# VH-VL binders against Exosome complex component Csl4 (csl4): the designs that were tried, part 10

Target 1, 189 residues: Exosome complex component Csl4 (csl4), of Saccharolobus solfataricus (q980j9)
Amino acid sequence: MRTQGELTLPGEELAVIEEFMTGDGTYEQNGIVRAAVVGKIFYDMLNRKSNVLGFKKIIFQHLKKAKYVIGIVNSIKEDSALVSIVGIEERGLASPISAYLHISQISNKKINNVTDAIKIGDVIKAKLLSYTFPLALTIKMKDLGVIYARCSRCGYLLIKQDENNLKCQRCGNIEQRKIGSYMVKKGGN

## First folded at step 4 (VH-VL)

Design a25 (framework fv_ofatumumab)
Fold by ESMFold2-Fast, scan of step 4:
Formats: sequence, C-alpha cells, structure tokens
Structure a25 (fold): chain C 189 residues (1-189), chain A 121 residues (1-121), chain B 107 residues (1-107)
Amino acid sequence: as target 1 above (189 residues)
Amino acid sequence: EVQLVESGGGLVQPGRSLRLSCAASGFTFDDYAMHWVRQAPGKGLEWVSTISWNSGYIGYADSVKGRFTISRDNAKKSLYLQMNSLRAEDTALYYCAKTLYEWSGYYFDYWGQGTTVTVSS
Amino acid sequence: EIVLTQSPATLSLSPGERATLSCRASQSVSSYLAWYQQKPGQAPRLLIYDASNRATGIPARFSGSGSGTDFTLTISSLEPEDFAVYYCQQYEDWPLTFGQGTRLEIK
C-alpha cells in the first residue's frame, strides 16, 4: 500500500488484490492492483477498493499551457512512435489523446532505431511541439524521456542504473533508454 | 577541434534572396542539431531557425517563417539558410551554432564567427 | 513566448570588484537557462548552462544561480578580459529567447 493522495503513473503497483480490490482508474494483473491512469491514489477503506483520481474529461486548452504530458508508448513503426497521452502534468485523462514522437525528437545524438531509446509499454514524460492535430511530442529536453519501464525479459520493475541504463531488480537485465525524471526508486533489498 | 565557418552574406536590395552556408568540422556533423542565430547592429541575439540531425524536424522564429528555409547536407557537413523576400529588418550578423544535447536548442556550445547580411536600397 | 529581462542594462565596475547580473523570466523556465559572454567583434561564448553548470574551460570566478523566474550570473573578482556584454537564454519553451543583454564596462 502506498501513501494516500500520492501521485501514480500507469502500471504502478498500488495494492495486492487480497487487501484492496480494483476501483476507478485501476486494473488487476497477476493478483496485483495497478494504476490504469495518471492521478492521485485514493484507497477506499470502507469498500476496500484502490482508486486513482483524475479528471474525467479532456480540456484541450490545458494542453497548450502544459509544461509536460505523460504518455504510454503504444506502437513503434520505422522512424516514429505512436503515443497515447494519458495525463497532463499531474492530472489524468479519462480518454487518451493520440500523439506521435519522431526519431529526431528523441536525442541530439544520432540513433538508428526508435527502439534504441524507448520501447512499447514505456511511460514517458514529454513536451508538446504542436497544439493542433496531429499532436507531436519531444523528449529531447532535460528530464524528458522514459520515467517508468518494465523488463522486456521478465516483466519486473526496471530501476535507473546510470544516465542511459535501467536494470531489472529481479533478473539483472540491463536495458538502454532515453531516461527522464525516472520515478522508480530502489525499494530496499 | 570544432569549427563552424559561415559564408554567403552580402549587400542585397529589399525583396531579393540570399543563401547562407555554414561549413562544419571537428565533430560528427550528422549527430547534432544545427541552428541559425542573428544579431542586428548594436542589438541583442535572436534565434532564427533550428534543424534536427536528419532534417526531420525544423523550427523557425515567427519573424522569418514563410520566408526563410533551413536545410543541411550531412555528406558535405554543411548547413544552409535560404533567405527569400528580404526586409531591412533582416539586416544582421548571422551565426551558425551547434547544440550539445538537443535539437530543441537547449543552448549553443559552439558558434561560428558569423556572416553579415545587409538589406538596403 | 517567454520574455527574458536583464538588469542592469549597463554595469560600470573596476577590475577586482564583484559583478552581479540579473535575468528575470516572464514565466518559469525551471533551470533551463544559459549565460553567454560576447566581446566586440566576436561570437558569443557559452559560460553557464542549466542555470549553474560552468561550461568547459570557463574560469571558476564565473558562477550561476537561480531557478524558476529569477537568475543571477556572478563574477567574483573581475579581470580586464571580463568587460563584455552578457546574455541569458532560456530553453524551457519555444521559441528560444535571449535577454537583451547587460553591458559590463570599465568605470
């Protein structure tokens, strides 16, 4: 159980299903309740449910004024990634907004493939380059990039090892990413 | 050693065109975003345009959008600025600059000496 | 666009004195601010990036501080070669913008 009112990102563990069932903005995977959206954690102690509180409607005007957005990498093709924007800063969206991230907006260094820096399922912190459709993103600026990722081998948490590498706490697998303000801390061990 | 050498400036009449060039050496040119920054006589610095390493993303200042075109030739290690419909307000020293980190132009770690563009009749 | 306002416009000091130059942003730029030095007839030279990090080869007498909207460049003890124009630049948002400059001149 995490702290009441704490910010959470999609995929983060909130509770074990035995202790708290799924509520708004959450889903169950292998006995663990996980956040489905960006927002604040709300544990409903009376009904024993884990919820994530976000705003339920898109306010497109807020995108123009946003300092950053939170997105999930949905698919990668050739020189671009399709990203579902699921949050504006700390506020979750009820309906994801489609955006794209071109390979030239990932790093100042030449990269051969988008997958050298991000992978499908990664949660990224990004900035908008356009305020009309299609929405274009960049992760080149400081603190932008991958902020949460899971191991491609075992599905467990990756933690930041250095500026360019994440390491799985379970199997020891090391993966390169364009890393932003990474949210997963070493939890002990 | 990193070097950027601008050329192509000169005296032109309003409404005409000029093409500026910047020759780069001492670094892997196709790994970095490149930029044009200008400075009018006795005035401050003004960002003009940015181009990513693969020409996939390009940005312009509002004052030049629709009139100027930035481009690059990675094989020749060269950056260009095609300036059309020139105005007296475009009179400035034009610098070629390299950013260290991001094509978005975080900051400029190396600058050329600049090439002078004077627009007058 | 984010407007950067530098003050003072001109600062008259003697060698050996401390110089303090200010840059104020119209909205938060976090720590995404750089400082440049420009001498007559020369291209600008990067001094500070990310508000407080000295660029390679920059003397220790130069230091940067601040975050959000208020930033300062400090030169702890002026050398003759430090008399120049100084510009701040933000890279928090597009378009990239520079301050109007502070001229450091000999008193």
Scores: ipSAE 0.000, ipTM 0.445, lowest interface PAE 18.0, mean pLDDT 83

Design a26 (framework fv_ofatumumab)
Fold by ESMFold2-Fast, scan of step 4:
Structure a26 (fold): chain C 189 residues (1-189), chain A 120 residues (1-120), chain B 107 residues (1-107)
Amino acid sequence: as target 1 above (189 residues)
Amino acid sequence: EVQLVESGGGLVQPGRSLRLSCAASGFTFDDYAMHWVRQAPGKGLEWVSTISWNSGYIGYADSVKGRFTISRDNAKKSLYLQMNSLRAEDTALYYCAKDYEWSGYYFDYWGQGTTVTVSS
Amino acid sequence: EIVLTQSPATLSLSPGERATLSCRASQSVSSYLAWYQQKPGQAPRLLIYDASNRATGIPARFSGSGSGTDFTLTISSLEPEDFAVYYCQQYEDWPLTFGQGTRLEIK
């Protein structure tokens, strides 16, 4: 256990899961509760939860009213992806907001790995599950998921081939994704 | 500093098995694809096998399919190559190689290699 | 599989001269081609990736060009340390393949 009210950085160890469960701003990895965002540590003694309370209140009001957000996948761990929110609906953000996407929030069907559905660099359309930091995302709905991706092999634009597959028009490489309302169609719009 | 150190090579009879290991340090091992590349005495480079960061994608050269198995242990920062049913043509120096950070399957760091000699 | 053919097999030059090494692919590899240098008893060293991007720490005298099926590695003014074997490698399609190598030797 770290000091109550101490500042923490994403990834830092906060507690053992048996002692304090995950709360706002935290995630579990191999029985250890870790910080998901920059903020102040708050151990909820009544509910036995580890939280990190973010300081960004200004954008929070806009996020509460958002029907969806646009994010870029920055890193992928065993059971979660870290996502930078770069847009709220049609509005771009000057400063990205950190969020996470847990493997349980990717599909209504069980998946074994986060990388079965999304890859680093993918642009995703997502909805918020939490309105306190850290922001939690879901892409389980039909129109949510990867909306723009580049070929992992050649870097060229991927185009939707079918419900679950994208195809590179340059190299022919086919990649599986959890595809949402994909923005690029054959014929270019 | 990135380092890759191979081990497990040796002299072995045809039809037998060897297990190669590669110990990685100096980078976040679980974020990169890893590869085995071999070089027969006096010959050029031949790609053998690839494994993605999470073992979700694995590829093999046709010459080794069904005989060799690539694996990794991210907690131990180690890459492995299990070589079964060895043939004289598998005689080579075996390199462990790290994928480049941004795009695809080319190799920015290589180990010193471990020698495998298959002879009767 | 995509076959890479390097030419010439051996190139004999003197320090200070320009070296031009060719790599030709049996089918298009777009720009997904890398070049490596290998000295006797040493592991290969990455020189160029994505056909023309110089890897970190590689001297400016090394440059790569080409796309599709025809690629060139150029060393503008040879240093004694540049006499080695050079390999091209494609990553357009599986399996990954290397050229047979060009040996650059001192005249």
Scores: ipSAE 0.000, ipTM 0.438, lowest interface PAE 20.3, mean pLDDT 84

Design a28 (framework fv_ofatumumab)
Fold by ESMFold2-Fast, scan of step 4:
Structure a28 (fold): chain C 189 residues (1-189), chain A 120 residues (1-120), chain B 107 residues (1-107)
Amino acid sequence: as target 1 above (189 residues)
Amino acid sequence: EVQLVESGGGLVQPGRSLRLSCAASGFTFDDYAMHWVRQAPGKGLEWVSTISWNSGYIGYADSVKGRFTISRDNAKKSLYLQMNSLRAEDTALYYCAKDFSWEGYYFDYWGQGTTVTVSS
Amino acid sequence: EIVLTQSPATLSLSPGERATLSCRASQSVSSYLAWYQQKPGQAPRLLIYDASNRATGIPARFSGSGSGTDFTLTISSLEPEDFAVYYCQQYEDWPLTFGQGTRLEIK
């Protein structure tokens, strides 16, 4: 079985039907229980069911008023990134909310790879494109994008050098990002 | 078999404190959110408080905010409700309730309840 | 806060009859609504969640329907053990709220 609370996409394998039956948000195909929706995995040990829990509307009521959200990039795939929303404007969330950022929503110019603009572990400032699951984000506007990042070589803090580049103060490594209202600049903020 | 057993209720004077406990068994306690729901004599159900599986999220009804504190001990498989500055309107049967999941917010199993009576 | 209004307050029916219980929300709760049964001296028992999904072990005679603001719990053919109070509960928004209950009386 996979990890409790792990994000899953439609079609991903969750369990064999012999051990966990289908529950909410899942379906059976050739003896394997698969996710039917995007959401978080919940294995119901009492009823031996595999579930995928989508977002509750209660969460979206609180998000609909938001001008922007703060997220952490958790994983990057061919044409999208999975992001944990950890804040609404200046207020932190007790429980992160999953969202995705499609490559078409990164820049007004064509991007070849998601990793040309963002990397795993980056903190981003984004806007919601939808208020229903799955949550979709955009960082195409001027002030949106990476607002905090660490060096991929040494782990030290990156500081804004120019509109498109961050530089590590420890090892000198320069990394390109789609930079928003970056929290740390040379000279400090 | 799932069991939730509440304890700690009793007769108490206004302004005093009580601590309720709920002992859980028959499921993996640390995978589920837990809740307290109360019912005044002859009245309906009222949600009191929620705590997530890892204590990362805690919520309270406005009527108890600042006076009640929910907590859990996953190693002991126990849920607690510390009730301070008790009022007559807190008189109720207090149920421990198991969430369907870590954040479902509806309740698939309930304990038998423990009675709290706040009276002079 | 979202207020849930249940109707009727009391419903008197004979065994074998169909019972229809209503729950109305002051604003949309989508499908985030559960139904509970409470017998005298007992804790509530989950019947229905997400408006229409029957909980494990609940007899097929119980069914739920509705979305948005109007919800219904139906018992297709009443059994004597169905004498109880029924509550709806929403989990669309904080705080979590319950309806005031419908008492089902067997004649």
Scores: ipSAE 0.000, ipTM 0.505, lowest interface PAE 12.8, mean pLDDT 85

Design a29 (from a4 with heavy chain G56D, light chain S31Y; framework fv_ofatumumab)
Fold by ESMFold2-Fast, scan of step 4:
Structure a29 (fold): chain C 189 residues (1-189), chain A 119 residues (1-119), chain B 107 residues (1-107)
Amino acid sequence: as target 1 above (189 residues)
Amino acid sequence: EVQLVESGGGLVQPGRSLRLSCAASGFTFDDYAMHWVRQAPGKGLEWVSTISWNSDYIGYADSVKGRFTISRDNAKKSLYLQMNSLRAEDTALYYCAKDFSWEYYFDYWGQGTTVTVSS
Amino acid sequence: EIVLTQSPATLSLSPGERATLSCRASQSVSYYLAWYQQKPGQAPRLLIYDASNRATGIPARFSGSGSGTDFTLTISSLEPEDFAVYYCQQYEDWPLTFGQGTRLEIK
């Protein structure tokens, strides 16, 4: 058991399932209870549950009804990306929710690397594939994928060049992405 | 500036129906979930129903499921509660309440409309 | 459902005194707890949200604290207008629930 009130990051180990069950903002993986969101750890001794404060179950019902979610790519490992869900459709969330995007859920065409389609810091439009932690996303459908990105060389805004490529307006760098309903048009949108 | 004005309450016989309305002004109605909360005479607060900004999510208290229907008309900036098969225990002051930024606590309340279910 | 239990049911104090009102949840509600004040013949008024944040226009004498299952509303120095019924409400999970209320009355 970790320290009561300690800050945790998504994926961190909190308890073994036999000692504390999953509660708010946590999930079980191979007998280990892990944090699903960033927040403070709260062990409910009465109900024997591991919780991360800053997540509310009430919002989960809205995720189940959502047509799409807006997320930010936080990290990329081997065959998946860790994504923070920051919005449900046009509405922002007070507390981001962690989800993952597996390489098999990126494109209808087979890709070899997650970074061929998305990069850390990209804003994506996605759909939920599962409604239990860890939440799984897909961007395979038309209009899903990267909707806002910045140049990996200079940090300036990327603008859609064609169906698969974004171009930096400052340095001219061209980057490939799985592009969705991209929000930035030439002309300063 | 934010105002919620309830109407449609009254005396009604058991088994009958009543429709409550809430007229909203002073905020962007389309951006917020809306709620009905009731209070029986001399008793505490009881949440009745919730409707999301786009009507995609609707929730009800177990005591009213199957009998009450919440709805909204964003163009008219109005919230409704259709109350069917009314019972004596539904007697209460019914408040229209505004959600705060999709958080599901209530930053503004109307004055309430009284529903009395009696013979 | 999540049950909220408020204590005491009635609190008798004099103006100028400190009031402490408790709200306990049957399971964790994180920080998702609000406090309301209700005066006779009036609609409830939001005082505190997210356990400790004062709503707009609420005097500094009102403060909230707590997380998880135990919450407290404190009124540092009672004014005559503070004698009312106080309710806590959780928004962690469905259904939304209120405590039964604490009546703050003049001694």
Scores: ipSAE 0.386, ipTM 0.770, lowest interface PAE 2.8, mean pLDDT 89

Design a4 (from of11 with heavy chain Y102W W105Y P108Y; framework fv_ofatumumab)
Fold by ESMFold2-Fast, scan of step 4:
Structure a4 (fold): chain C 189 residues (1-189), chain A 119 residues (1-119), chain B 107 residues (1-107)
Amino acid sequence: as target 1 above (189 residues)
Amino acid sequence: EVQLVESGGGLVQPGRSLRLSCAASGFTFDDYAMHWVRQAPGKGLEWVSTISWNSGYIGYADSVKGRFTISRDNAKKSLYLQMNSLRAEDTALYYCAKDFSWEYYFDYWGQGTTVTVSS
Amino acid sequence: EIVLTQSPATLSLSPGERATLSCRASQSVSSYLAWYQQKPGQAPRLLIYDASNRATGIPARFSGSGSGTDFTLTISSLEPEDFAVYYCQQYEDWPLTFGQGTRLEIK
């Protein structure tokens, strides 16, 4: 059992099915209960269920007052990335919201290509620049940027090495990113 | 066990102010939206106000907008309702209610505190 | 705002009978509808959420059904403690709204 109220990402292990059954926002795979969405872990001790608490319904004012959003990079074009917003702060969304991240909103330092800072599949922490569709994002501020990434070479976890570099635990590959408040620490989660 | 204990109700004259409090225990207060729901004598339930877990979202019924302010203190595990410019139609039993899973239905309610607005 | 209309306003039945309570919404609320029971002098108690899911500790004789605009709360065999006022509530859209209530009284 993990810590009650801890933030989890999709696919992370929460419990063994014999100890806690699946509840909201979770699924079972090979006897292990895993998170289906981003959000805080809620173990229902009375019903012995593992839940991940997220937003069932989003209204525009949630977005407007959000300090940050969590998104997944879906595609990268010449000067922008298409991002699926999957969470508002530590609360997961029932349905992703489409947004874009323009190259000018990535770093205070000039970059030549979007892929110099982010890659498809990266989980990012961002702020909204607009509250009308299409939603525009920025990761220029400190602590915004890539917060979770997997190695583009072997698919294993990347760990923060320094301000601009992530290192694969398995193959040793080093990748440059615009790194925010990175979730994976040296030695594990 | 989950407990919600309201206080601060009383008899007050029209145009005056009153502040309601709700002390929460038995759950992780910081994880849930909280609500105020009222019930006028012999009438049904009326939603008054909502505050999200982090105070990032706040909603009000049109009847109280501009007069009432909802707030919370997560360190004290307390919910508040500041009621200004009270009217006779604000006379009701005021319930503190707990959200479940940010879904905006109410799994636990306090016993309520009575507010009577009368000259 | 979404208006919820409950019917009947008053339902007079005897213990052991089946009670069927209706809640109609002025526009679709999907399945975002809850039912509450309130006894005199007491706070409401959650019975059903998401139209058909029974809340923790609620007896199996209580069941909910419906989606969209038409919802039903059924009590399969009334017990003496079931005579109370019942409210539906939608959480599809803001503001949150309740029905006016159905009073279930002993005949």
Scores: ipSAE 0.006, ipTM 0.491, lowest interface PAE 13.0, mean pLDDT 86

Design a5 (from of11 with heavy chain F100L S101G Y102W W105Y P108Y; framework fv_ofatumumab)
Fold by ESMFold2-Fast, scan of step 4:
Structure a5 (fold): chain C 189 residues (1-189), chain A 119 residues (1-119), chain B 107 residues (1-107)
Amino acid sequence: as target 1 above (189 residues)
Amino acid sequence: EVQLVESGGGLVQPGRSLRLSCAASGFTFDDYAMHWVRQAPGKGLEWVSTISWNSGYIGYADSVKGRFTISRDNAKKSLYLQMNSLRAEDTALYYCAKDLGWEYYFDYWGQGTTVTVSS
Amino acid sequence: EIVLTQSPATLSLSPGERATLSCRASQSVSSYLAWYQQKPGQAPRLLIYDASNRATGIPARFSGSGSGTDFTLTISSLEPEDFAVYYCQQYEDWPLTFGQGTRLEIK
């Protein structure tokens, strides 16, 4: 068994099923109980259950009450983006939480590709659609979407030009995005 | 010219079902989310349901959740509302409405179709 | 859910007068608020979106202002066709909600 209250990552071994059954935030695979979420290990010695006090018990209440989350787009494949949640409203997270953004949750208007609206490296403001893994996001409401992005050509700052376009302040490159409450204004941070 | 034409309303008894239709023209139907908004006689507007352009997101007002089903047929440029287990409180004029791209305010509305559920 | 409260319920004025209609939200809706006009027997018509932007074709006498929880629709000089019911709507959060309406009637 690992140390009580120790931080664990998804997939890490916590116990053998014969000694501790699965509890909150854990799953069984080939006789081994593994963490399903990021959080703190809690061994229930009375009921002989392995728990992770993460999403469901430590983070769940904060996520459920959250008006929005801040995420970074890590990868885009087919009709979905993999997003790391790095903040809940004004508070930064010590450990990112994995979530996904499906193409149907980007716009109430038809788009052909996820990359028409967001790109890898973009910082987005989003809302949660589910509070169980896998976490699903939406950016369909006004104010949600890309809030910070860098130029794909020169890496410099992009500034909001109009409702759907960002413009690089250095090279003049214009890029289309689903833009939310964009954090950077012309001449400022 | 954008047009939305609702149909399928009528008089029904409590507990029965009714299906509303909305025929759209004058815009690229499969590019936009579509919505149902209702208005009880002499009362204000109440949002009922939303469906995204590809039916990937569907939302309902709590008052109709589990009883109403929104759907769309992009090839036919039509929006539907299947209403089951109808109650007297569902009596209203039902509007089909369109939003504008990234926005959730309604730029075009149909004329509405009347649903009356008698007690 | 976000509750929108409109006041007054009824406003009685004469053509040529200024009308001021209020909409208050139970929590902040930022600037994600729209105004609609509804005439008897007709569907609602969009007047204002994003709190202060006039929709296409809407006369300049209509203006919107406010942010957060307190919003105002102003009609600078009433025309006979302006006597109608006016609704506010928020799109900050789900479910989408409307105010109860303000009836603008001729005195």
Scores: ipSAE 0.005, ipTM 0.490, lowest interface PAE 14.2, mean pLDDT 84

Design a6 (from of11 with heavy chain F100Y Y102W E103D W105Y P108Y; framework fv_ofatumumab)
Fold by ESMFold2-Fast, scan of step 4:
Structure a6 (fold): chain C 189 residues (1-189), chain A 119 residues (1-119), chain B 107 residues (1-107)
Amino acid sequence: as target 1 above (189 residues)
Amino acid sequence: EVQLVESGGGLVQPGRSLRLSCAASGFTFDDYAMHWVRQAPGKGLEWVSTISWNSGYIGYADSVKGRFTISRDNAKKSLYLQMNSLRAEDTALYYCAKDYSWDYYFDYWGQGTTVTVSS
Amino acid sequence: EIVLTQSPATLSLSPGERATLSCRASQSVSSYLAWYQQKPGQAPRLLIYDASNRATGIPARFSGSGSGTDFTLTISSLEPEDFAVYYCQQYEDWPLTFGQGTRLEIK
C-alpha cells in the first residue's frame, strides 16, 4: 500500500488485489491494482477499494462515442504493448489513461513479434475494444496503427515511404511499421 | 475578446418550436465543446445540452431529450438549439456557454436569450 | 444524478467581513467542482475551477478548497461588488449539475 493522498502516474502499482479491490481510476493486472490516470491515491478502507482521485467519469462517455484514440507506446512485452492514451480523436487528455495492445490486435495477418509492427515511443491511432479497465486497443483496421515515429538511429522524423515502411529524412534509415493514417506527410498535412 | 451572442428567443405557445443561435468570436471555436444552460425566472442554473468540438459527442438533460437538438456550424462559428414541443416549464433565459478545454466547466457565457412559453 | 447542496441559502454580511460558502455533493466529485458568481441581470462569471484554482482575473480574496463531497468558497474580506448569488457546479459525471445557489446580501 502506498501513502494516502500520494500522486500517482498511469500504470503505477497501488496494491495487491487481495488487500484492495479496484475502484475509480484503477485497474487490475496479474493480481496487482494499478493506476489508470494521473491523480491522488485514495484507499477506501471501509469498502477495501483503491481509487485515484482525478479520474473524470464523464470522459468515458467520450471513449464510448470516439471513433479512435491517440496513444503513445510506453513499453513492449513479448505479446503486448502498454500504451498511454493521450488523446480522444483530435482532443488531448489532461491525464493519460493506460491501455494495452495485444499482438493479436495489430494485424489481420499473423505477426511474430510486437516490435515487427510498433516500437516504444511510437504514436499510434487505435480503437477501443472495451470501456472497462484494463482498456484494450486494436490497430487492425486500415487507418489504424503508427501515425508518428522517430528514427531509432538519429532521432529525426520518419516519413511514410510505402504501405509498410517509414524513412528517416535525415539519415535515410528505413523502418518497418504497421502504418495508419500517418500524420507526417510532405503533401498532406 | 471572447464574445458569445445569443438570439432567437421569444414568446411561443405550448407545442410550438423555436431555434436559438449563438454567434461566437474571439477564440478558435472549432477547438471547444459548447453548451446551453438555462435559468428559469428567479431560479438557479440548469444544464440543458452539450456538443463536442466536432459534433461527435452530444448530451442532453433528461427534461429535454427527444424534444431539443443541439448543433453547431464550425465554419460559421455558431451554436444552435432547435427546441420542439415546447412546454411552460421550458420558460427560461437560455445561455450559450463555452467549455474551458473539454473540461465541462464554463469559462465564458453569453448574456442569454429569453424564451417564454405561454398560452 | 449528482446533487449539489449549497449552504446557507442566504448569508447576510457587511463589507470587510469574511464569507464562507459551502457546497456538498451527494457522491464524490473528486476535485471537479467550479464556482460561479452571478449579479442581477448578468450572466454567471467563473471564479474557481478544479475546486481551488482561481480563474483569470479573479481577485486573490476569492479562494476555494475541498475535495470529494465537501467544498468551500471563501471571500476573505468582502467588497461591495461581491454581493451576488454564488453557484457551485460539478463535472465529475453526467448530467452536469449546479447547486441551488447561495445569496450573499448586504446586512
Scores: ipSAE 0.034, ipTM 0.618, lowest interface PAE 6.6, mean pLDDT 87

Design a7 (from of11 with heavy chain Y104W W105Y P108Y; framework fv_ofatumumab)
Fold by ESMFold2-Fast, scan of step 4:
Structure a7 (fold): chain C 189 residues (1-189), chain A 119 residues (1-119), chain B 107 residues (1-107)
Amino acid sequence: as target 1 above (189 residues)
Amino acid sequence: EVQLVESGGGLVQPGRSLRLSCAASGFTFDDYAMHWVRQAPGKGLEWVSTISWNSGYIGYADSVKGRFTISRDNAKKSLYLQMNSLRAEDTALYYCAKDFSYEWYFDYWGQGTTVTVSS
Amino acid sequence: EIVLTQSPATLSLSPGERATLSCRASQSVSSYLAWYQQKPGQAPRLLIYDASNRATGIPARFSGSGSGTDFTLTISSLEPEDFAVYYCQQYEDWPLTFGQGTRLEIK
């Protein structure tokens, strides 16, 4: 048994058939249940089935036609951010899709740390670099980047101060970001 | 100075294969998507294929899908186009082009390499 | 696919005159449109990106405008070296497409 919700690739071992039967997106080979598609592992504990949630055709077609996606930064590691895609353009997704943003895809100028440009909890506008898992993102275009963020000190809304800085309207805290087409403007539209 | 130098073109018979190469210099190759764009004699520009910095995204024009394969070797700073099952309509000057940081327009182009598909 | 139609196919003008080149998209490309110049025997050269931004090293006489489906490239006062073929390109959607080109020639 692997970790619930973990990403798997086709052919990877998920369980032995005596523990979990095959479900959606899996197949059995010599007593081992293997992933048939890329996706998140879902072990159905009630029915004892191993499933992999792959991309359905309609979601794949929507991703292929996407001019941009809206994502939330969930975590930041050494050279990349894990992002949950929550919208395709102006259309929200019922279930978020996992993607990553590598430090090389943040700015046309080299940066030292991912946190110099984005922070956990930021909402970003990004473009897809791939249409299958793992989904890769870029925010290197001038209108891409952070479009909504909250103050790290007081949790209130940040608004655009200048090209690289956001300012908290409550406590006055100033934070640097790679700012895209920011949703909250001065004057509080 | 950014330079892109294509090679591998030539005269081939229909149904045969060619492998085009593009040697890049003067920029951090690993950071940019790369493209192949072709131009038939006396005609306009036609996009052929795209590859992202890490090969995570690859796209093809419908006219070449299933026959051409784009690839890159970041260590060698080189872009490739494997062209199989060549047709007379593939006759063109093939350009290697650099993406402007995944914005899908081309800030630098090579001089091109000529591919002629004829009996 | 998004079809780009350039007009006129050929534009005949004299040095010192203003040139206005049109590019029309079959559906909206927002501002994701670039313009290229190609001289005989040479590779294309990027002139304008994001509809209106001049690329590095491009003379101020070149300007781009428009959004959505209608775009214009303007050369305010033609120099002899400006007589070339001009292409528009959209990057709103896949596949990437170019217009058929406008040939700017000496009258």
Scores: ipSAE 0.000, ipTM 0.461, lowest interface PAE 15.1, mean pLDDT 84

